# Ledger of designs, part 42: VH-VL binders against p58978

Target 1, 218 residues: p58978
Amino acid sequence: MTNTEIFNKLTNAIVTQDIAGCAKLTQEALDAGISPLDIITKGLSPGMKIIGDKFEAAEIFLPQIMMSGKAMSSAMEILTPELEKTKVEGEEGTGLAITFVAEGDIHDIGHRLVTTMLGANGFDILDLGVDVLNETVIEEAAKRKGQKIILVGSALMTTSMLGQKDLMDRLREENLRDSVKCMFGGAPVSDKWIDEIGADATAENAAEAAKVALNVMK
Key: E = the ipSAE of ESMFold2; O = the ipSAE of OpenDDE; V2 = 0.75 times the mean of E and O plus 0.25 times the DockQ between their complexes.

## First folded at step 18 (VH-VL; framework fv_retifanlimab)

Design f6 (at its last look DockQ between E and O 0.56; V2 from the best seeds 0.63)
Fold by ESMFold2, look of step 18:
Structure f6 (fold): chain C 218 residues (1-218), chain A 122 residues (1-122), chain B 111 residues (1-111)
Amino acid sequence: as target 1 above (218 residues)
Amino acid sequence: QVQLVQSGAEVKKPGASVKVSCKASGYTFTRYYMNWVRQAPGQGLEWIGIIYPSGGSTYLDQKFKDRVTITVDKSTSTAYMELSSLRSEDTAVYYCARLPYRFDSPYAFDIWGQGTLVTVSS
Amino acid sequence: EIVLTQSPATLSLSPGERATLSCRASQSVDNYGRTYMNWFQQKPGQPPKLLIHDASNRATGVPSRFSGSGSGTDFTLTISSLEPEDFAVYFCLQYSNYPYTFGGGTKVEIK
């Protein structure tokens, strides 16, 4: 089976919510010598993008996205130990990424992928999960004042955007704004919105998110 | 009973300010955004802005940015909209309307206040 | 700013007739599989009443003669057989992006 064929099968497993098949294909890809990062970026991530596009087009709904997320999670359970093996002892830390999904939102599509990509790119991770209150994010940032921190927030619901502005307002009020970098993704987060709320960055997808996060932290 | 009860009608002169209240009951106040919307007599609906009651942050339509202040008092579950430098064209019915934080809550703009008529006359 | 254009401005019909109301957005109001478009009915002296949420879903207690359809930029509210209480003004709302905006309304009036 060619690498392209393996990637296509991984993509299809995500799209068809084949949880057990996705895990099996992931292990087969590892056994074939494909890097964990390539499995994610060339196989799994394209599947999540297809699912996201179908959801945006109203061709599928919340249950299908949640099941695709479970398929992604099953693959990541296999891949995470392999990613840990690639860490280089003693390399200077990129920083701590505090990742979360906005209050009121429990759609974690993309969130776990973004978190994984950040970890794979050298970030230490504090994953706060979904439906996260701004005060929790503030507390965790304040506890780690003096560390190199990026806050990475995501949401699928457009109604979560004012919560993003509120987080930025609270960071300024708590004198934490200069202590952290702030990145928001999901919809509809645009460059215009990022500029308006005074955040640092946005990204279109998980691979870009990791690259943008590295750039803003240098 | 889930409801939004607004303050009574007001008559104001040009240049004055008005502060309209919107008291929520029957639901968790800090789990819903509050919107303000107005409707001039015989006209359509015009969105003014929104507040995030948990943290107090607001977003206003640019048309109102310099004249409107939206606030909340969480202890009384009440939202306020203050419009300053009143003009005759500000004569309208002012409504509050809720918008849930969570995807598993009631749908957007399902509950409106009864409206507050503000009349600006010289 | 997303502009909502409702047409027609006035729809003159008799009870029992079918009403078809249009709302067109200047930009898509869809995001990640959700359509941020609601329809409201408003009678004189009353606040708007939610009829349809997410373009096509009837709100609780709304009669089955009301239906909504559409996605992206083109939306339709249909009243399959007008009842006397249905003669009112109908508004669409997008809340996909700030500022939130309403259409200009369609008045459904007795012919």
Scores: ipSAE 0.640, ipTM 0.839, lowest interface PAE 1.4, mean pLDDT 87
Fold by OpenDDE, look of step 18:
Structure f6 (fold): chain C 218 residues (1-218), chain A 122 residues (1-122), chain B 111 residues (1-111)
Amino acid sequence: as target 1 above (218 residues)
Amino acid sequence: QVQLVQSGAEVKKPGASVKVSCKASGYTFTRYYMNWVRQAPGQGLEWIGIIYPSGGSTYLDQKFKDRVTITVDKSTSTAYMELSSLRSEDTAVYYCARLPYRFDSPYAFDIWGQGTLVTVSS
Amino acid sequence: EIVLTQSPATLSLSPGERATLSCRASQSVDNYGRTYMNWFQQKPGQPPKLLIHDASNRATGVPSRFSGSGSGTDFTLTISSLEPEDFAVYFCLQYSNYPYTFGGGTKVEIK
């Protein structure tokens, strides 16, 4: 099969909620020498976009979206270790990325991908997981005061954005703001929001997040 | 019982300030955002702003950014909305309404206060 | 901001008739498989009462004659057979993006 054919099949597996097929095709793609990033960007992500469009058009419903998400997750379970294998030794001083999903948010696919991409680009990783309290983030930042740190938070809900604002406020109150870089992502997060809350950067996707983080940490 | 109980009606002069309270009971106060909404007589609903009680961070509609302050007292599970520089057009019933912070809780705006009438007249 | 347009402004019907209310958003209110659209019922002198959440789910205690449908930008509240107590004003709300916004409301009145 051509790479294009493999990508189309991956896309279709997501669109048809074929969880087992998606995992199998992902492995086949890897075996064929296709990069994990290409598998995600050219195969899986287009499928999720189609699913999103169909949902907006009322052609599918929440259960189908959830199943497609599971298909995506199954692929990511295969791809994550492969992405980690391609880890590039960072330059001395790349820093520590503390990654987390905001309290109340349970979306982890994007978070996992961002975390993986950061690691692949030379960052040390402290993954705090999902549904993370700002107190936890502050405590981890405080413990590591003096280290080169970037906080990488995800918020996929508008309500969770307030948590980002709160985090920034608390960093200032605790005199930690100047000791850390702060990057936030998520669909509702904009540059305007970043400016409003006094954060350093945002990114639209995992690949960009890694690049932006590298630049912010320079 | 889960409920929001608001302070009583207010009559104010133009240029004055008003502070409305909303006391929560029957649930964990810090696990819900608190919204403020107003409704002028015979008019529709207008969203004012939201507060994250756990940390105190707020977002306000641009229309109210310079005149509205939303705060909470966690010890008493009470949210407050203060509106300054009152105008006649601020005459309305003001409501508080809760919003879950968790994605898996779908009941946005399921509980409302009974409303507080604020009348601004010379 | 997301503008919600409700139509019609007034709906005059008799008990037993079907009511169809529309709410249109200026942009999609969907995010990550969830639709951030609510419907409320409001009677005079009372706060709004939640009827529908996530576009199509009845809130607890809401009669089966109420149903919500739609995604993206087009939403509908349907009352299959109007009861006397259903004559009220109905509002839609989006909370997908700041600022949260309400529709202008539809008054369902007795013919």
Scores: ipSAE 0.669, ipTM 0.849, lowest interface PAE 0.9, mean pLDDT 93
ESMFold2 (binder alone), look of step 18: mean pLDDT 92; pTM 0.952

## First folded at step 19 (VH-VL; framework fv_retifanlimab)

Design g1 (at its last look DockQ between E and O 0.35; V2 from the best seeds 0.58)
Fold by OpenDDE, look of step 19:
Structure g1 (fold): chain C 218 residues (1-218), chain A 122 residues (1-122), chain B 111 residues (1-111)
Amino acid sequence: as target 1 above (218 residues)
Amino acid sequence: QVQLVQSGAEVKKPGASVKVSCKASGYTFTRYYMNWVRQAPGQGLEWIGIIYPSGGSTYLDQKFKDRVTITVDKSTSTAYMELSSLRSEDTAVYYCARLPYRFDSPYAFDIWGQGTLVTVSS
Amino acid sequence: EIVLTQSPATLSLSPGERATLSCRASQSVDSYGRTYMNWFQQKPGQPPKLLIHDASNRATGVPSRFSGSGSGTDFTLTISSLEPEDFAVYFCQQYSNYPYTFGGGTKVEIK
C-alpha cells in the first residue's frame, strides 16, 4: 500500500470507530517506515477532525465520538514509544504541560486527547482534570516557578472562556505571566480571543496543540 | 424570592454616558453570570455582553466593545452597564439577565430585570 | 455570528388553534450532546420570559401546551392549543457561540 492509502485507512478507521483496526493499521504504518508524526498528522488527526465536524453538525452522537477517541488512544499507545525514541535524538527539555478544563466545564474528550498528544511529544504532564479552579492552576504554576511550563486550558462552553480571561489576569496579578506559556483551546476559542486575553496560542485539535506547544516553548 | 431590580429610566443627550444598575437578590450572586440585553422600541432583542461576577471578566459584542463597560460590585450583588458616547439609536430598554453555571438548571436566561428605559434625544 | 431566522414574522390565529413557530440558525448550535437554543415569550411592557431551554425543556411553570423540538440548525416551538394569554411575541436565542444572538421574533396575534 502507498503511504496515502495507509493514511486514508487510518482516517477511515477513526471515522468508523474501528479501534482494533486503527491499532493494526498504525502498526502497519510504522512497519512500512512511516514516521509517527506523519501517522498522526496525516492519518489519525484528519479522522478526528471529521468526527468533530460530524458531531457538531449533529450527524453523530456522543457515543461515536467517544469511540473514535478510544480508537485514537489505541493508536497513540503504539505511537508513543516511537515518538519517545525520536525525542531522544532530538531536543530534550520540552517542559511541563499543566493541562486542565476550565472551571464550570466538564467536557474532557478534547482535553484527554490534547494531554495524550502533549505527552507523546515529550512534555511532562500534570493533568489537573476538569472543572478546575483558576486558583488551583495559579497555585501549581507558582509552586513551579522557574521551570519551563506551559498551561494548556480547554473550554468548550462560551461561559467557561471567561475563566480563561480571569486566569490570565490572575497570572499577571501574581507576577507569574512571564514565567509560563499559556495555550487555550476549545470550539469557541479563536485567535482573536487569545489576543484579547493576552495568551500565547490556540490550536484547533489535539495534534495541532502539541505542535503549537512545541513551537511556543522554543 | 429571586429577583433582579434595575435602576430607573434615564434621559440623556447625545454624546453623554449612562450607567444602569442591576441589583440581584435571593440567590448567590457569584454563581451566575450576568448578561445585558437591550431592545429598541418595537424592535427585537440585542445581546450586549456578559460578565463573570466571581472573577470580573467580560465578553462584549464587537458592536459595543468601544463604548460599553460592564462591572459588578460583589459586596452589594449589583451589576452595572455603562454606555458612553450615546446616540439616538441607543434609545432602548436595557435588561439584565442571569445565566447559571452548567450544573444549575435551567442553563438559560431564567431571571430578568424589569428593564431600564434609556432615551437619547437632543 | 450565528444568525437566527424566525418564521413567520406574524402568525394570526384563534384561541384553540395550534401554533407552529420556526427558528433556523445559520450554523449548528449543538455541541457535545447539548443544544444551546432557548425560547422566550414577551408581552408588551414586560421583559422576556424563559419558555423553553436547551431546545426541548419547559421552564418552570410553563404549561404543557408549549413544546420545543429540533437540533442542529432547525428548531420549532409548538403551542398545541392557544389560550388567550398566549398571544405575544416569541424569540429564539442561541448561546452556543459569542456573540449570543436572538431571532427577530414571531408575533402571535389573535385573528
Scores: ipSAE 0.750, ipTM 0.891, lowest interface PAE 0.6, mean pLDDT 93
Fold by ESMFold2, look of step 19:
Order: C-alpha cells, then structure tokens, then sequence
Structure g1 (fold): chain C 218 residues (1-218), chain A 122 residues (1-122), chain B 111 residues (1-111)
C-alpha cells in the first residue's frame, strides 16, 4: 500500500470506529517503515478531527466519539513504545510535564495522547489523570518548586474556562506563577483567552502541544 | 432539598453600597458555579458575574467590573455580591443562580434564589 | 458580546393554541456538537424557571408541550397547546462565551 493509502485507511478506521482494524493498520504502517509521528499526524489525528467536526455538526454523538477514542487508544498502545525509542533527551533536561484533565473519556483520550507526545519529546511526566482538582495541581507544583515544570491541562467545554482562570489565580496567590509554565488546550481555548488569564500557551493538537511546550520551556 | 435563600430587601441612597447574600443548602456548594443576575422593574435579565466557589475566582461583566465584588464563604455555603457607588438605575431584583459545569450535566441556571429587591432612591 | 434578539415582543393567544417564540443570536452559540442556549419562563414576582437547556433538552419536570429547537444563531421555543399556567414571559439565554446574555423576552399573554 502507498503511504497515502495507509494514512487514508487509518483515518477511516478512526471515523468508522474500527478498533481492531485501526490497531492492525497501525502495525502495518510501522512494518512499512512509516514513523510513529507520521502515523499519528497524517493518519490518526486527521480521523479524530473529522470525528470532532461531525460531532460539531451533530452528525454523531458521544457514543461514536468514545468508540473512535478506543480505536485511537488501541493504535497508541502500539505506537507509544516506538515513540519512546526515539525519545529526545535535552542537554540540561527538558523539564517535568504535569498533565491532567478534570473529567470525560474524550478528555482522557486527548490527555493520554498529549502526555505520550510530551514524553516522546523528552519531558519527564507526572500524569495526574482525570477529575483533578486545581488544589492537587498546586500541591504537586509546590512540592517540586525549583524544578523546570510545565503544567498541561485539557478542556473541551466552555464551562472549563473558569477553572483554568482559577488555576492561574491560585498559582499567583501561592507565589508559584513564576515557578511554572502553564499551557491549556482544547476546543474552548483561544489565544485571546490564554492572554486574558495569563497562561503561557495553547495548542490545537497533541503533536503541536509537544512542540509548543518545548518552545515555552526554551 | 436544593435551595438558595437570599438576604432581605434593601433601601439605599445613591452613592451607598449593598451586599446581598445567598445561602445554599441541599447540595455540595463547591461543585457548582454561582452566578448573579439582576432585573430592573418591568425589564429583562442582566448577568452580573460568576464565581467558582472552590477556588474563589470570578468573572464579571465589564459593565460592573469596577463596582461589583463577588465572594463566597465555603464554611457557611454562602455567596455574596457587593455593588458599590449605587445609582437609581441599580434599582432591581438581584438573583443568585447555581450552574453545573461538568460535561455530562445540563449547563443551565437550574436553581435560583428567591431574589433580593434593592431600591436606590433620592 | 453576543446579543440575543427575541421576537415577537408580545404574543397574544388563547388557551389551547400553539405558541412559537424566536431567539436570534448575533453570532453562533455552537461549539463541538453542543449548543449553548437555554430557555426560561418567568411569572410576575417569581425568579426565572429553566425550561430548555442545550437548545432542545427539557429540564426535569417540564411538560412535554414545551420543546426547543435550533442551532447556530436561530432558535425556537414551541408550546404545542397553551395551558393557563403558560401565560408568562420567556427568555432565551446563551452561555457559549462571556459575558452570558439574555434575550429581551417574549410575553405570552391571554387574548
């Protein structure tokens, strides 16, 4: 199969919730010498974007998104070990990424992908998981004051915006704002909002998130 | 029983301040946003602002930013809205309203306080 | 900010008739498959009461004669057969972006 054909099949497997097919195609792509990063960015991520667009257009609903997420997760189980083989180690250390999400399987899937991409790009990872209170994030950052830290939070709904502002406000109150970098991603987050709450960055997808995080950490 | 109980009516002169309270019961106070909305007599509804009770962070309509303070006391499950430099146009019924914020919840003002009439005269 | 324009301002009808209320937003209130629009009923001397959330979902305890529809910028509240207790003012409200805003209201009054 051509690389374009493989990418299209991967995209379609995500869109049609073909969990086993997605895993098989992922392995086939690796066997064909396609890099894990290309498999994600050219095959899998475009499928998740199509699903997101269909959800926005009310063509599909939460169950279909969850099944597409399972297909993505099955591919990532294959790809994560391969990404770790190409992990970059920084000259003076890339830093610690503290990753978290408040709730939801959609957030969990994107969160896991972001976490994996950060690790593949040389970050040490502290994954706080889901349903994470801002107080927990603050506590973990405070325990590691002096380390090179980036906080990475995910959101899909406008209702998450005040929680993001609250984290930033709390970091300032605890005199931790200058001790960390802070990045938020997801559907409701814009550059304007990031500037308004005084966070450091946003990104549109997991691969971009890793690049943005590296740039923010210098 | 989920309930929001507000403080009683106030009569104020122009230039004064008012602080309205909203006591919550029957639910976990810190798991819902609290909003303040006002309604002048015979008029529509005007959103004032929102607070995240867990951390205390607020977002206010710019119209009110310099005159309104929204706070909470978590130990008493009570929200407060203070409006300063009162004018006759501030005469209104002031409501508190809770707002769920989790993905699987309806994002809507599902429970309202009974309202507090603030009258600013002469 | 997002301006909500309701029409008509007043709807004069009899019990048993169908009421159709319109709300138009100055920009889309949709995001990723969710529509950030609510409808409220308000009677004199009472706080607003939630009727419809997310454009089309009836709140708990709201009779089936109430239905909401629409997406993007154009929304409709329908009362299929008016009951005496339905004569009230109805507000739409968006929560897609700060500041949250309400429409000016549609008064449904008895003819």
Amino acid sequence: as target 1 above (218 residues)
Amino acid sequence: QVQLVQSGAEVKKPGASVKVSCKASGYTFTRYYMNWVRQAPGQGLEWIGIIYPSGGSTYLDQKFKDRVTITVDKSTSTAYMELSSLRSEDTAVYYCARLPYRFDSPYAFDIWGQGTLVTVSS
Amino acid sequence: EIVLTQSPATLSLSPGERATLSCRASQSVDSYGRTYMNWFQQKPGQPPKLLIHDASNRATGVPSRFSGSGSGTDFTLTISSLEPEDFAVYFCQQYSNYPYTFGGGTKVEIK
Scores: ipSAE 0.565, ipTM 0.801, lowest interface PAE 1.7, mean pLDDT 86
ESMFold2 (binder alone), look of step 19: mean pLDDT 92; pTM 0.934

Design g2 (at its last look DockQ between E and O 0.36; V2 from the best seeds 0.63)
Fold by OpenDDE, look of step 19:
Structure g2 (fold): chain C 218 residues (1-218), chain A 122 residues (1-122), chain B 111 residues (1-111)
Amino acid sequence: as target 1 above (218 residues)
Amino acid sequence: QVQLVQSGAEVKKPGASVKVSCKASGYTFTRYYMNWVRQAPGQGLEWIGIIYPSGGSTYLDQKFKDRVTITVDKSTSTAYMELSSLRSEDTAVYYCARLPYRFDSPYAFDIWGQGTLVTVSS
Amino acid sequence: EIVLTQSPATLSLSPGERATLSCRASQSVDNYGRTYMNWFQQKPGQPPKLLIHDASNRATGVPSRFSGSGSGTDFTLTISSLEPEDFAVYFCQQYSNYPYTFGGGTKVEIK
């Protein structure tokens, strides 16, 4: 099979919620010499995007998107070790990415994917997990004052966006804002929101997040 | 008993400002978001905005961004909504309503204030 | 914004009859395992009262004759057998996306 065919099959596996098939195809892609990054960006992520769009359009419902998420997770379980092996030696100085899901939010799939992609692109990773207090984020940033740091927060609920704004305000109050870069993502997060709260960037997906983070840290 | 008690009715002239208060009791004030909703006479409900009492951050409907300020006083467990540049169309009953964090049930506007009538007339 | 359309605007029924109220969203209010739709009852001179949260869960103290169903964009509030105290206005509300929005309401009145 051509790489394109493999990518299309991966995309389709996500769209059709074929968990076992997705894992199998992921392994086959790796065996064929396709990079983990390409598998994600050209195969899996396009599938998730389609699922997201369908979900928003009410063409599919919660069970389907959850199953697609599981398919994605299964693939990532295979790819994560491989990504770690192929970690692009970031230029000495890519920096530390502190990743977290906002307080009150426990959505993990996007967070894990973003974290993985950041690591694959040379960032050191401090993963704080889900339902993370802003205080915890601030403490970690404060401990590392003077280091090149990017805070990477995810929020999928509208209420958790308020936490993002709060975090930004508190960073300013603690005189940490200038010491860190701040990137936020999630379905409800927009460029307008980023501008409103004074953050540095947002991204629509994990692949873009890594690229944007690299640019922000330059 | 969990309750939200709002300030009394207000009569204002066009162009004036009004500040409505909402005092919370019977629960941990900082563990719930506070929302403001209004209802014009004989009309439906209109969401104004939300505040995170713990941090003070707010999100307002675009319609109100330039005229509404939502604040809290944690020491008194009181939320405030100030509406400036009042217009006749601002005549409505204004409600405060709490919204718990995700893990609290029910995750909805489960408690409301009694409402505050604001009348704007020349 | 997410527009919620309720139908019918007015529902005239007698005590003991079944009431079916519809709420349609302009876009899905589901988000990764949760449906962000609520139903409220409002009587004259009173604030709204929460009836149903997360599409199908009865709030505390709400009689069993009230039930909610639906997902995505289509939601229904059902009153299996109307009691005299059930004649009121009913609103659906979403909190999936900012701004939070309410439906226009359905008035359930006595025939």
Scores: ipSAE 0.761, ipTM 0.893, lowest interface PAE 0.6, mean pLDDT 93
Fold by ESMFold2, look of step 19:
Structure g2 (fold): chain C 218 residues (1-218), chain A 122 residues (1-122), chain B 111 residues (1-111)
Amino acid sequence: as target 1 above (218 residues)
Amino acid sequence: QVQLVQSGAEVKKPGASVKVSCKASGYTFTRYYMNWVRQAPGQGLEWIGIIYPSGGSTYLDQKFKDRVTITVDKSTSTAYMELSSLRSEDTAVYYCARLPYRFDSPYAFDIWGQGTLVTVSS
Amino acid sequence: EIVLTQSPATLSLSPGERATLSCRASQSVDNYGRTYMNWFQQKPGQPPKLLIHDASNRATGVPSRFSGSGSGTDFTLTISSLEPEDFAVYFCQQYSNYPYTFGGGTKVEIK
């Protein structure tokens, strides 16, 4: 079976919420010598894009997204150890990425992928999880003042936007704004919003997030 | 039992300021955003702004940003909206309304205050 | 700014008739499968009362004769059989993006 056929099957497994099939195809792709990064970027991520587009168009709803997310998670459980084997150590201290999902939000469907991609691209990782208070983010950044830090926040709900502004406001109040870089991603975020709250960057997906983070930390 | 109780009606002259209060009860004040909305007599609803009670950060409609201050007192579960440089066009009923932002609070703008009439007249 | 245009401005109907109210947004109020559109009822001298949240979900205690539908930019509130207490002004409202905005209202009045 060709790599293109394997990628198409992986994409379809995500789109059709075939959790067990997705895991099996992922392992088969690894056994065929396909790199973990190629499996993600050419097979799995295109499927997540398709379901995201359908979700935005109201052609599918929350249960289908959750099931596709679970299929993605099952594939990532297989791929994450393999990505760690091929990790390139960051050049000249790439930096620490403090990753989190906004307070009031439990958006874990893509958060783990973003964190994994940052780690695979040389960042040290502090993963704070979901439903994270701005105070916690501030405390962790303050403890590490002097380190090269990027804060990476994710959200699914548009109601998380004011919490993002609050984090930026508090960073300024605590005199930490210049100590860190800040990027936000996920459903509610636009370039206009990033500029308005005075954050540093946004990204459209997990692979882009890692690239953007590297550029911002340069 | 969840309710928002606003301060009483006020009559002001042009150029003055007014500060309307909104006291929350029956729920955890910091788990909901607070919004302010006004309605001129016989007119529609106009959103003024929103506050995050935990951190105090606000977002205001651009039309009001130079004249409105929204604050909270967490110890009394009370939100405030102050409108300065009053004009006759500011005559309206002013409402507070809560908005959930946490995954465990699914309803939107489900509770409104009773409204506070502010009359700006010479 | 997302402009909400309600039509018609006035519906003159009798009890028992079906009311169909329209709200059109100048841009989509959907974001990742969630629709940030609400409907409110308002009677004279009262604050707005939430009827429908997130386009189609009836708020607690709202009678089943009220239903909401739509996504993206086009939304409808339907009252299947008007009761005397349903003669009021109805507003749509979006909270997808700042500033939050309201439609101009549809007055449902007794013919």
Scores: ipSAE 0.675, ipTM 0.855, lowest interface PAE 1.1, mean pLDDT 87
ESMFold2 (binder alone), look of step 19: mean pLDDT 91; pTM 0.937

Design g3 (at its last look DockQ between E and O 0.30; V2 from the best seeds 0.54)
Fold by ESMFold2, look of step 19:
Structure g3 (fold): chain C 218 residues (1-218), chain A 122 residues (1-122), chain B 111 residues (1-111)
Amino acid sequence: as target 1 above (218 residues)
Amino acid sequence: QVQLVQSGAEVKKPGASVKVSCKASGYTFTRYYMNWVRQAPGQGLEWIGIIYPSGGSTYLDQKFKDRVTITVDKSTSTAYMELSSLRSEDTAVYYCARLPYRFDSPYAFDIWGQGTLVTVSS
Amino acid sequence: EIVLTQSPATLSLSPGERATLSCRASQSVDNYGRTYMNWFQQKPGQPPKLLIHDASNRATGVPSRFSGSGSGTDFTLTISSLEPEDFAVYFCMQYSNYPYTFGGGTKVEIK
């Protein structure tokens, strides 16, 4: 069976919400010598993109996305230890990622994946969960002033975007903007919006989010 | 009873400013954005901007960015819109309208204030 | 800026007739499985009243004769059998991207 065939089966397992099959295929891919990163980027992430596109087109709804997210999570439970084996840690740490889902938004599918990928890439994690007030994010950042911090906010709704601007405004008002890096992700967030609110970065998916966060923190 | 109650009609001279209030009751003020919309006589609706009451941040339509200030007082559940450097074309009814933070709330622009007529004349 | 174009500008009908109102957006108002399009009714001297949220869902208390359809850029409000209280101006509105915008309105008037 070729690597392309394995990647296609992984993608299909995500799309069809086959949680047990996705985990099995992930282990088979590892046993075949395929790198954890290739499994994620070539097999699993394309499936999450297809599911996201179908949700955007109203062909599926929240329960199906949640089940595909669970399939992704089951694969990541297998892949995370393998990613940790290849991690290179320097004398200076990667930093603390404070992860959260925007106030008013309770969808945490991408949030959990992003948090997992950040941890697998060497970040210390403070996961604030869902429906997080900007004040809570500000308080946690202020407590850790002087530490290497990236704030990673996720949103599903276009209406949560003003809350992202508010967080940036509050960081500037509290003289904390220079103390942290800020990354916002989720379906409604664009590069143009990131530039407009003065944040540092965005990413299209959880795997890219970890790479972008590492780059921003260098 | 969810309500938005606005301040009364105002008559202003060109170059002056006006500040319209919008008092919310019957719901958690800091879980809904507040929008401001105006309607000139015989014209359609024109969105002015939005405020995030929890932190006070706003986003304004570009045409108003230099002349409009939107604020809230969380302790009184009241939003304010101030329009400066008034011109005759600013004569309109000004409305406030709420927009939920929550994804699972279907009530975008479901409750409007009664409107405040601002007349700009010499 | 997303421009909403409503047609016709005026619709002259009698009670009991069917009204069909169109709203066309210059860009899609869909994002991540949700359609950010509302319909409002406005009578003289009153604020807008929400009729349809998210393109097709009747707001609480809105009679079943009102229905909405469409996605992406093309939207329709239908009043299956006009009642005397339905003669008003109807607006579409998008809130998928800043600035939020309204259509120019369709006036439904007594023939």
Scores: ipSAE 0.535, ipTM 0.791, lowest interface PAE 2.0, mean pLDDT 87
Fold by OpenDDE, look of step 19:
Structure g3 (fold): chain C 218 residues (1-218), chain A 122 residues (1-122), chain B 111 residues (1-111)
Amino acid sequence: as target 1 above (218 residues)
Amino acid sequence: QVQLVQSGAEVKKPGASVKVSCKASGYTFTRYYMNWVRQAPGQGLEWIGIIYPSGGSTYLDQKFKDRVTITVDKSTSTAYMELSSLRSEDTAVYYCARLPYRFDSPYAFDIWGQGTLVTVSS
Amino acid sequence: EIVLTQSPATLSLSPGERATLSCRASQSVDNYGRTYMNWFQQKPGQPPKLLIHDASNRATGVPSRFSGSGSGTDFTLTISSLEPEDFAVYFCMQYSNYPYTFGGGTKVEIK
């Protein structure tokens, strides 16, 4: 099979919630010499995007999107070790990415993917997990004052966006804002929102997040 | 008893400002979001905005971004909504309503204030 | 914004009859495991009262004759047998996306 065919099959596996098939195809892609990054960016992520769009259009429902998420997770379980092996040595000074899901939010698929992509692109990773208090983020940033740090927050709930704004305000209050870069993502997050809260950047997906983070940290 | 008690009715002239208060009691004020909703006479409900009392961050409907300010006083467990540059079309009953955190039940607008009538007339 | 369309605008029924109210969203109000749809009852001079949350869960103290169903974009509030006190206006609400929005309401009136 051509690489393109493999990518299309991966995309389709996500769209059709074929968990076992997704894992199998992921392994086959690796065996064929396709990079983990390409598998994600050209195969799996396009599938998730389609699922997201369908979900928003009410063409599919929660059970399907959850199953697609599981398919994605199964693939990532295979790819994560491989990504670690192929970690691009970031330029000395890529920095530390502190990743987290906002308080009140437990959606971790996007978070995990972003974290993985950041690591693969040379960032040191401090993963704080899901449902993370802003205070925890502030504390971690404060402990590392003087280091090159980017905070990477995810939020899929509208109410979690308020937490993002709060975090930005607190960073300013604690005189930490200038010592860190701030990137936020999630379905409800827009460039307008980023501007409103004074953050540095947003990204639409994990692949873009890594690229944007690299640019922000330059 | 859990309740939200709002300030009394207001009569204002066009161009003036009004500040409505909503005092919370019977629950932990900072563990709930506070929303403001209005209803013109004989009309439907219109969401204005939301505040996170713990941090003070707000999100407002675009329609109100330039004229509405939502604030809280944690010490008194009171939320405020100030609407400036009042117009006749702002005549409505204004409600506050709480929304708990995700893990609290019910995760909905379960408690409302009694409403505050704001009348804007020349 | 998500537009909620309620139908019918007015429902004329007698006590004891079944009432079926519809709320349709312009886009899905589901968000990864949760449906952010509420139903409210409102009587004249009173604030809205929560009836149903998460599309199908009765709020505390709500009689069993009230039930909610639906997911995605189509939702239904059902009153199995109308009581005299049930004649009121009913609103659906979504808070899946900003801005939060309400339906136009359905007035349940006595025939």
Scores: ipSAE 0.706, ipTM 0.866, lowest interface PAE 0.7, mean pLDDT 93
ESMFold2 (binder alone), look of step 19: mean pLDDT 92; pTM 0.948

